# VH-VL binders against AP-3 complex subunit mu (apm3), part 4

Target 1, 249 residues: AP-3 complex subunit mu (apm3), of Schizosaccharomyces pombe (o94669r175to423)
Amino acid sequence: TNEFFIHVLERVSAVYQPNGKLAFGTVKSDMECKCQISGMPLLLLSLRPGTKLGNVRFHQSVNLKRWKQHPDQIEFIPPDGKFTLASFQTDFATQKSLPVVVEAKNKLDGRFEVRIRNTGKKSVENLKILITIPQALKSVTVTEGNYIFRASKYTHMEEGILEWSVKKLAWTSPALVLTGFLAPLKKDANSTEESSSYSKLEHLDLQYKLQGSTLHNFKVESLKMLNHPDKKSYKGVKHTIIAQNVSFR

## First folded at step 10 (VH-VL)

Design c52
Fold by OpenDDE, look of step 10:
Structure c52 (fold): chain C 249 residues (1-249), chain A 121 residues (1-121), chain B 105 residues (1-105)
Amino acid sequence: as target 1 above (249 residues)
Amino acid sequence: EVQLVQSGAEVKKPGATVKISCKVSGYTFTDYYIHWVQQAPGKGLEWMGRINPYSGGTYYNQKFKDKATITADKSTDTAYMELSSLRSEDTAVYFCATEIGYFWGDAFDIWGQGTLVTVSS
Amino acid sequence: DIQMTQSPSSVSASVGDRVTITCKASQGIDSWVAWYQQKPGKAPKLLIYAASSLQSGVPSRFSGSGSGTDFTLTISSLQPEDFATYYCQQYEDYTFGGGTKVEIK
């Protein structure tokens, strides 16, 4: 078989403000490849003109001289099997927005609500919302998915993590909602004049995968075999966005 | 629509007591703090205190601890602020405000229209 | 007690001008700062929360920045309706800055 596969993985780390505005973020991208071409093919991968790969690291097979002259062209003799052709990092601020919106509210009676909504055009998969909350969690309800609360193993830590998992969030789906209830804080008569209070949510982490999309319009224009132009190589290109450290503070 | 509607202007003599109201509509009254803010004529804003309408718990600016008493009536969705021993220095516009819209923010996103209290002999 | 020192107390500017207002906290307060606009005879209006988050409905010419002790409100291009008094506030004990009156030059 003469097949070559490319999977571009964009891993996003970002911090959002409460209003959903991006504060800062980065995208780490890996071009994972699988070569199933017989012989020693000399390949030329052409990227969209103007593409800039920040802090790029190439596989040892890459012709760096050509790259320097043509920063949108990656020439290489691929090894057999799987390998990472290139890794690079970009500033997320210059990229497309993420498709998942998160909203959270705290109530004075100990209730809190987290809403997630897909604002994109594609389904989001394996969505996880990690909510840092006090151990005084009383109850949780979700409109969809499952949840698990992991308390701290340490007695001196008062916080736990509530993990909300959703297998798939369709773009046509209404907002999904997690509602939780916190137990009231123990009254310390000596601390404040306020009679009762509840802890508040302070931090959310969002994790998910989005298939078939790219944040920075990274596009492979062509893949050519330079030493065998008569041989048709099959190119399969996949794109995946992985939100792994998307925090709301 | 979320609204805070305050009671009308008051004119009082020194030594008197005044109680102003702040009626809440458009959201669950007990869900969010109600704050009171003083603004003397031509002066800046000064936070006076807050009440948790759910618990009834209050927290005051020390400056106003002996001046203001904040209460809430759940049955009418109304918060109150009583000012005692009125002096000329208490002449000001008083605002109620809430912090509704955000994850954990304490910014005052909704305000009443203000109530002018005039203390004059 | 956390003090919020706001500067300047007043600024004269023209339409189209860039206006910057600063607020300095007496101690670190992370990003828990809000900015308000107040017009005469009206209640304050929230512009910015969490130091840099724009309140819904507020024009994009308003922006906030800062963390820790130093905070800034910026009006990129002053409009006629922007002549007002502006206040910063910290969330820890709700102290307001002294205010900045933006006046027409």
Scores: ipSAE 0.316, ipTM 0.719, lowest interface PAE 1.5, mean pLDDT 88
Fold by ESMFold2, look of step 10:
Structure c52 (fold): chain C 249 residues (1-249), chain A 121 residues (1-121), chain B 105 residues (1-105)
Amino acid sequence: as target 1 above (249 residues)
Amino acid sequence: EVQLVQSGAEVKKPGATVKISCKVSGYTFTDYYIHWVQQAPGKGLEWMGRINPYSGGTYYNQKFKDKATITADKSTDTAYMELSSLRSEDTAVYFCATEIGYFWGDAFDIWGQGTLVTVSS
Amino acid sequence: DIQMTQSPSSVSASVGDRVTITCKASQGIDSWVAWYQQKPGKAPKLLIYAASSLQSGVPSRFSGSGSGTDFTLTISSLQPEDFATYYCQQYEDYTFGGGTKVEIK
């Protein structure tokens, strides 16, 4: 087919403030490629001018001398089929806000409410919301998607992880809501003590996939075949953000 | 829109009692704590106490425990604070406020407009 | 009671200036601090909760920081509407700082 495919994967582990501001985190990125070009092509991949790849590790076929002099250009002879061209990492100083915003509240009657919305311009896929529940859980209601409560197998406190799954959160959708209801902690039956029967929930993790977006100002500008400049080839570029350890504090 | 609407200004004589109301609208009354805060003329804010409108449970600043009684009426979505044995030093603006229990932290998010209580001979 | 010592008690500043207000707790309180703005004759308005989280609708020129015992509120570029008194509050037993009056010359 004489084609070259590039899939840029950005894997995010981060802690965000509720307002969407990054507190700290890391982004590990990979350029996953598939070469379907015949022969022994010498390729030059050009990135957006001024792009710098932090803590980069290249496939052994990369011309490191060219990269050292031109950090936005990657010259290589690809192996046939699938391979990883580059792996790199960026600290939190370069992250933009992620598009999934969360509002999460404890209520005095043992209910809690989690509201999720997409502030971006692309649908969020395979959204999972993980909530640590430190006591028995009476019930859960969701406006969309499914939930599973996975109790801890090593405790009688009936604690566990509540997992809320949503296949797609469109940027045009209204906020999605989960309401959970905790069972009260055991107390003296007739106590007038103010002590709460309900622990405050404090932690929430997200996992999701976002196609066609990048957390960096990263772009593949061109792909040229240097040893056969008149030969045509198709370039396919796909960007995916995988949020896998995203929490709020 | 969430609102806390307080009762109007009061003028009282020393030794009297006053009951200030705080009407909640825009959210479920029993979801969140209602707090009361004193601000004497030209002075800063001082926390007085709170009520859990769901259970009726209260928690007071020790300074005000003998002065203030905080209650809530679920049927009218209204919290109350009664001040007893008024003295001239009780002259102040009194605010109610809602504490929202976010996972990441609490805050007095919405405040009433304040009620001026003047205690004079 | 946990005391909150707020400083300075007043600040005179020009539009565009950076203003920093501090609160020091008498004991460690982690990040359980909020900051409020109060204009004359009005109720306080929440700016910052959990030491550093900006409340919805509050301009980004406001920021909070700190943990343990030392906390700050920063206004990065003072605007005419920022003339007000600012209070910190801790959430262990709800005490407020003494306030900081910011006056725009």
Scores: ipSAE 0.545, ipTM 0.798, lowest interface PAE 1.4, mean pLDDT 85

## First folded at step 11 (VH-VL)

Design c54 (from c52 with heavy chain G105R)
Fold by ESMFold2, look of step 11:
Structure c54 (fold): chain C 249 residues (1-249), chain A 121 residues (1-121), chain B 105 residues (1-105)
Amino acid sequence: as target 1 above (249 residues)
Amino acid sequence: EVQLVQSGAEVKKPGATVKISCKVSGYTFTDYYIHWVQQAPGKGLEWMGRINPYSGGTYYNQKFKDKATITADKSTDTAYMELSSLRSEDTAVYFCATEIGYFWRDAFDIWGQGTLVTVSS
Amino acid sequence: DIQMTQSPSSVSASVGDRVTITCKASQGIDSWVAWYQQKPGKAPKLLIYAASSLQSGVPSRFSGSGSGTDFTLTISSLQPEDFATYYCQQYEDYTFGGGTKVEIK
C-alpha cells in the first residue's frame, strides 16, 4: 500500500480579550507523519502558496536547498513509519477566533459563576477550565462534567486550582455553568470598616482539542512522488488545534 | 433588563439634608457594589464612594467622607446616599452605578439616570 | 489618589474624522482603565474596559489601547452620534480623567 499520512497539530498558548480579540500568543505547530510507502520515495509536499514557516526545524531528510528557494515546498525522503517532518511557528490569524467563549463573574456573597459556550460549528473536545482560587472553597456545582480542587501544597489559605473537565461541548449546546462559593476570610482586628471577606477571582485558563479546523490559513495543497510522478499515493491530512494555555485578561 | 432608577430632582436650602435613592432591578441586589458619582454643573465626573449591599460595608472618597452617607436596604433593593449640611457647591447631578463583577473587567456597567440636587436660598 | 490626566480638554472635528484621546496615570495601573461616553443630560455609557476591550453593543469604530500609565481612546471615523464628552477612569481608587469634549467643527 502506498499511503502517507500527515497530522498537522497547532498548539496554542494565547491571551484573548473577553470580546474574542487576540491580545498575544504563540502557535507552535508540528507535522506528524506516518509513511507506508515502499521503496525510497522522493516526496514533495506543497503548502498553500506564500506560506511562511517561522523558526522551522525539519527532519534530517529534508532538502534544505529546495526549501530556501521555495519556502512553501518541502522535499524529503521519509523514513518508514512515524516521524516528525517539521516543527515550526505559524503566523497569528486573527480572522479565525477560537470558538470557546467565557463569562465569569464574582458576587459579593462569595459566589462565583463561570459560563462557557461554543460559538463554532464543530464540537470542542476534552475541555478543561482551570480557575485560580485564592481562598478556601466551600462548594461547587456544575451543570455538566466533573471537577476537582487541587490545593496548594505550601499555603495555609487553602488556595489552589479548581479544575472543571467537560468531555464534549457541542456547538448547539446551551452554555455550561460552574457555580462556586468561597469560604469567607477571617478579618484582622485592625481591618478597615469595609474589608472584603472575598478576594476577586481574576484568572481562568482553558485547554481543549478542536478537530478538523485550523487557526491559521495553513493548508497542505499536495503531495507528489518526484521519482515516480505517475504513481499515485494516498494523502491523508488531519488538522487538530490543541488549546493548551488560553486565558482571558 | 438591568436598571438603576433614581429619585427625582431636589431643591434644598443651605444647611438642609437630602437623601437620594437608587432602586435596582434586573439582578440580585446583593450581588454587586453600588457606586455614587458627583457631576457639578459644567464639571467632570467624580467618584464619591461605594457600598457592598450584601454586608452594608462602605468605602468613601476621602473628600466626601464627612458629607455623604451611603446605605442600602435589602428589603426594597434600594441604595441611598444622604448629603448633609448642604452648601451651594453641593449643587450637582448625582449618579448611582453598578459594576458587574467580571473576573477581568473593572468598569461601571450600568448607571442610574442621575438626580439633580440644587442648593439655593 | 491616582491622578488621571486626560488630553485634550476639547477637540473640534468633522464627521468622518479620526479622533484620539489620551489619559496618563500618575502611577502604573496595568490595564485597569475604562472609557465612558456622556451626552448632555444623559448618564455616562461604558465603551471600553480593561484598556482595550470593547463593551457589547458598542460600534467597532471605537478602540482603546495602552498599558502601564499611557492610555488612548480612538474613534476611527466619527459619526453624528459620537459628538459627546469622553472620560477615562482607573480602577484602583476609581478616579476619573477630566474629560474630553468632542465638538462639531
Scores: ipSAE 0.549, ipTM 0.815, lowest interface PAE 1.4, mean pLDDT 86
Fold by OpenDDE, look of step 12:
Structure c54 (fold): chain C 249 residues (1-249), chain A 121 residues (1-121), chain B 105 residues (1-105)
Amino acid sequence: as target 1 above (249 residues)
Amino acid sequence: EVQLVQSGAEVKKPGATVKISCKVSGYTFTDYYIHWVQQAPGKGLEWMGRINPYSGGTYYNQKFKDKATITADKSTDTAYMELSSLRSEDTAVYFCATEIGYFWRDAFDIWGQGTLVTVSS
Amino acid sequence: DIQMTQSPSSVSASVGDRVTITCKASQGIDSWVAWYQQKPGKAPKLLIYAASSLQSGVPSRFSGSGSGTDFTLTISSLQPEDFATYYCQQYEDYTFGGGTKVEIK
């Protein structure tokens, strides 16, 4: 048996400004591998020329000498089974958009609406939207998925986080909508002529999983068995993006 | 689809009072603020105040606090602005405007066509 | 009260020119700035919100930038329909800039 699997996991963290512009972001990537090759294979993984792995950490089996000479080539003798070949991090300051768009509306009667839309060509999985609720929550309705409200332990138990979970958001799906109603604020401070009965939403966090895509243009060109060049040694490369700590503030 | 339609031009004498209207259509009247903006002839825009059509609460530019009174009628989806003790300096085009109320937006998305108020002896 | 100082008050330009208008706030207002276009006899039209977000339907030749106290509206390539007066506004207390008239050179 000569089977080798590579799964590149990209964990994305980002902060967006209220205007939707990226403030900063980082991608932490892991090359998860599964080796089912008989014998003692010497493998060479070739990356796209010019690929830069920032802050890379390699598995102990990696020939670091070769890497230093050829930074787009990873030579190694894999262990049997599952292992992480390499972990690396890339920071990004510019990104057009993430594959999920979030829109929110605040209304004067305490209603708020959050819309999520898939702007890509692939389905997004395990989507979570964390909405910071600034005051007491009366009710919530969702077009799809489930929600949980967790009250804050420190702020009169009225403020909290509303978690909206969607198992799958297909790229062909219309926008999903969460509607909520805030309870009126207690009239304590008359600082202005207009009594503010309701606060606006100000913060959302997104978490989701997207398969079959890459954010930093990572590409495996080839995987070869150096001691047996006539043998095919891999089945393919899988890519997964895990968005976490994607904040809109 | 969203429209703000204002009342017609007014001609008044000094010391008089005028009340202009702004009728809203295309969305729920009580959902968003209604703002009023003054523009004197050949001059820039100046924010006057706003009303919360849901609560009736108002917030004014200090400059116009004694000049303008903003009200709203939920039954007719209409906001009003009354200008008292009119002077020649009050001659201007007055606009009503609303904001869509998006998550990070307080800009004026939709505007009325404006109402010219002329104060002349 | 927050003051918005807009400059220049007027600018003469030709079709195809790059036009830049600036607005300075008297205090920090993050990105809560809007830009409007107004033509004679018409109501203002929203172009940019949140300092750099393009309003729907507005041509991409319009762009906004800035945060804190200094903000800029840029028209990358002036078109005939762009000759108008432009205003900045801050959201904190809705103060407008003095306006900038873009005229034909």
Scores: ipSAE 0.457, ipTM 0.740, lowest interface PAE 1.2, mean pLDDT 88

Design c56 (from c50 with light chain W32D)
Fold by ESMFold2, fold request of step 13:
Structure c56 (fold): chain C 249 residues (1-249), chain A 122 residues (1-122), chain B 105 residues (1-105)
Amino acid sequence: as target 1 above (249 residues)
Amino acid sequence: EVQLVQSGAEVKKPGATVKISCKVSGYTFTDYYIHWVQQAPGKGLEWMGRINPYSGGTYYNQKFKDKATITADKSTDTAYMELSSLRSEDTAVYFCATEIGYFWRTDAFDIWGQGTLVTVSS
Amino acid sequence: DIQMTQSPSSVSASVGDRVTITCKASQGIDSDVAWYQQKPGKAPKLLIYAASSLQSGVPSRFSGSGSGTDFTLTISSLQPEDFATYYCQQYEDYTFGGGTKVEIK
């Protein structure tokens, strides 16, 4: 039907401070396309002026000479159907950040608490919170979602990963809370040392999906058919952020 | 709002005892350690000890082990430090502070009381 | 028994100056260092934890660095409210450094 579809998949690795400030992060992107334009169209995809695609790899149909001269323009003759036009890396835009913030605390009675909020303007989907548990886990409660505990296969210590899954976290939702209880470690019977029965939990990772606008300044501005300038084709652009390595320090 | 509110200033004679209170609000009293810190006039900070308000267990700086007694009262959300056999060198401001157990930090004193001046003079 | 040797003991500086304060631990302590600011008549305020992590609500002109035995607090552009005494602390046995008084020149 004379259409060209672009799905920009942005795979994000980030480290955040507890106050929500980005310490560092990268966006690794694939430009997945589907061509439904007949014939052999010569297409020019124009990006936001001044865009620089880091570490880019192109589909074989791309005119690399034009790209070297104008890094915000991609000229190509697309294959029919689905293909990856480009794989690249971009930086976070200065004022953009991932929307999920986390507050996580250990308590002296062996409880721990993980509180999660969406500070963005769009719902977060398929949220997973991965918590490293260094000792036996007594119980877990959640205000929403499900959890599972995956014990380590290579240790005597009943350690493992606690996985909390939340299908959707709307930006209007109140904070969601997981509360867990650790089972105490047995203390050496001959010890006079005053020590805690509970290890301090220190590590938490997030994974989720976010549909919509982007963390970088990348934007598709136009798509032109150079060899048939009077023809119009529909350009469909979709962005999906896959947060896969998000942690806090 | 998390607060640690200490009792008011005290003037004592040598040999007396003083008991300083530190009332906690804004979180569950038994969740976190309460620490005590001395600051003598014109001097730096010196850690005195801590209490686990959940268990009642204490851990002291050896310098203060026979001087200070740290206790906690779960029913009033209040920690106490008693100083015995006061001498003029015990004249100082005494702070309580809490150690909130965030995953990605360890043992820093996040919230401090306003301080209690104890003056020992004859 | 981990000692924290803090230097200098005082710094005279003007508004806008860059100020650097150091602490040296008597043994390796990884990144187990906090930095506090104390103004006269007030309680200390946590600035930096884990050697380099900025406490919430602390201005970005403060930064910390170091690992092992050598640690630094930096104020990138001194403001009038930054004239205070600064202390490092290690968390193994809670020993404070001797303090650094930052004074107006």
Scores: ipSAE 0.414, ipTM 0.752, lowest interface PAE 2.5, mean pLDDT 86
Fold by OpenDDE, look of step 12:
Structure c56 (fold): chain C 249 residues (1-249), chain A 122 residues (1-122), chain B 105 residues (1-105)
Amino acid sequence: as target 1 above (249 residues)
Amino acid sequence: EVQLVQSGAEVKKPGATVKISCKVSGYTFTDYYIHWVQQAPGKGLEWMGRINPYSGGTYYNQKFKDKATITADKSTDTAYMELSSLRSEDTAVYFCATEIGYFWRTDAFDIWGQGTLVTVSS
Amino acid sequence: DIQMTQSPSSVSASVGDRVTITCKASQGIDSDVAWYQQKPGKAPKLLIYAASSLQSGVPSRFSGSGSGTDFTLTISSLQPEDFATYYCQQYEDYTFGGGTKVEIK
């Protein structure tokens, strides 16, 4: 067989301000490859012209001399089987690149609401929302998925992290909603003219996986076998975005 | 869909008391604060106070603490503001407002009533 | 008490002009700032919250910036419907600025 597969994995880390504005974001990308080509192929992977690979690390098989001369071309003799061809890092400054929108509201009765929406055109998979709970939690309801509350081991055992898991969020799905109820604060209830006070949510983390999309529009233009131009190589390109550290603070 | 509808204009004599209302619709009345804002003719906006419709707790601008009394009726989804010992200086448009917010930390007034003119004249 | 000093009190501008309004807090505030637009005989309308977040339905020509004590509202290209009075507000104790009237030049 003459098959070569490329899986571009983009791992996203980002921090958002309480107002929802992006503070900073980074994408760490890996080009995971699988070579099933007979013989000793000399391959040339051509990227879209102008593509910049930041802080790139290449597999040992890569011809660095050629890459220096042509930074959009990766020449290499692949090993058999699976290997990582290249790893690189880029920054992003636009929040429009992320397909999941999060909204959170606090109510005066101690109720809080977390809403997540898919704003893209593809389904998002394996969503995890980690909500920092600032005080005792009375109850939780979700429109979809499961939740687990883990109490803090270091504090009053009332604070903790609420984990909301959703297997799939279709792009056609309405917003999913988690509703929680906080217990009234026992401390300093008389500090203001208000009879009861509740702490507000201050932090949540979002994790998810998205298939078939790229954040920085990375594109492979072609894969050629230089030592056997008469042989056609099979090229399959897969893209995956993994949001692993998306924080709202 | 969310609306704050205030009572009509009032004309009062000095020393009188007036109570204006703000009826809420489109969301759960007890979920968010109701605020009151004063605007004298040709002047700027001045925050007067707020009420927690759930608890009934109030918080006032010190300037208006002795002038305004803010209350809420859960049964009618209506907030009230009573102004006592009216003077000519109290002639103003009074607005109610709420802060539903986009994110958990938004405290801006995103929904307003239409305003109520209170005129104090001899 | 936190005071919000808004400037200028008035500005004359033409359609297409860039207009900048500033608000200075008397002390550093951890809370965010909001900006409102008010037209005669109408209630204020929220434009910006959390200093720089655009309220839903508000044109993109409006923008907010700032932190600490200095905040700014910018209209990148003034439109005929933008002639109004603008107010800043802080969230600590809900104090408004004095207002800025944007008039036709």
Scores: ipSAE 0.585, ipTM 0.787, lowest interface PAE 1.0, mean pLDDT 90
Fold by OpenDDE, look of step 11:
Structure c56 (fold): chain C 249 residues (1-249), chain A 122 residues (1-122), chain B 105 residues (1-105)
Amino acid sequence: as target 1 above (249 residues)
Amino acid sequence: EVQLVQSGAEVKKPGATVKISCKVSGYTFTDYYIHWVQQAPGKGLEWMGRINPYSGGTYYNQKFKDKATITADKSTDTAYMELSSLRSEDTAVYFCATEIGYFWRTDAFDIWGQGTLVTVSS
Amino acid sequence: DIQMTQSPSSVSASVGDRVTITCKASQGIDSDVAWYQQKPGKAPKLLIYAASSLQSGVPSRFSGSGSGTDFTLTISSLQPEDFATYYCQQYEDYTFGGGTKVEIK
């Protein structure tokens, strides 16, 4: 069978402000390919006109001369099997927003709440919320999923990371909520100067996978076999977004 | 809807004491700090102090530590500020405010009361 | 005690103008700065928190920037409803700046 498969993997790193606004972010993308074409095909992958691949690294098979002249065209002789055709990086600010919204609140009684919502149109998979816990954790409840608290071994055993895992967050799902209770600080709560006996959460990280969606607007328009125009080739394009370093500070 | 509703205007003589109230609605009273801010006529804003309605703990601007006493009543969801030994210089609008921030690091005052005018005159 | 020096104390501007207000902290305070708008006879309204985060419901023509000691509030295109007094505030001691009155030219 003369088949060529492309899997575009977009890996997102981003920092969000307290209000949920993106401060900065990057997307690292890999075009993972699988070639099942007999012979030595000369392929031309045409992208949407005007597509620019920033800081791109190509597979050795790519005709760089042609690409320089036509940045939306990638000419190459693919190896058999799996290979990475191109890797590139783009500014996340120019991309679509991520579908997961996070809200976190600290209360004066030591309670904290983390709320997550899927505002997209597709389910998010393997969602992990990593919450930095600045003091002893008394209890945790979640509406869905599981949680694990990992205490720090090096500093204070009372500090650590609370990991909240949700296998799947459907876009139709109501908001999920984690409620935690911090233990009071050992400091004399009765001092007139210390109004708060609890630390505040200040850092949260998200990790998840989103299938079938793209942050980039680039589109594969065509795949042509230049040296064998009589041969039919088939292409399949798959997209995956991986949020790997999405932090809220 | 979150609201802070303060008591009405007060007219006092020098040396008197006044107690202003700030009633909270729309959220759990003990969840967030209540702050008090002074604004003299035609002047800027000056932070006076805050109370933790949950613990009752207070923290004052040094300038107002002998002037203002901040308290909270959890049963009525009301914070109070008492001003003692009133002088003409204490004539001002006094605001209560709370910091119901989005996310975790919003120590800014999101919601304000409408203000209470205290006039000290002989 | 942390001082917040706000400048200018007043500015005359026209509708459509770009207005910039600055606050300088006497010591480093990271990004723990808020900006407020106050109209006569009204309570202050929060515009910006965490130096650059826009409060919900606030028009996008307002923006905040800065870190450490120098902070700026910018109104990209002044509107009629923007004539008011503006204050900066730091979170550590809750000190306010002296205020900036934006008046119609």
Scores: ipSAE 0.626, ipTM 0.806, lowest interface PAE 0.8, mean pLDDT 89

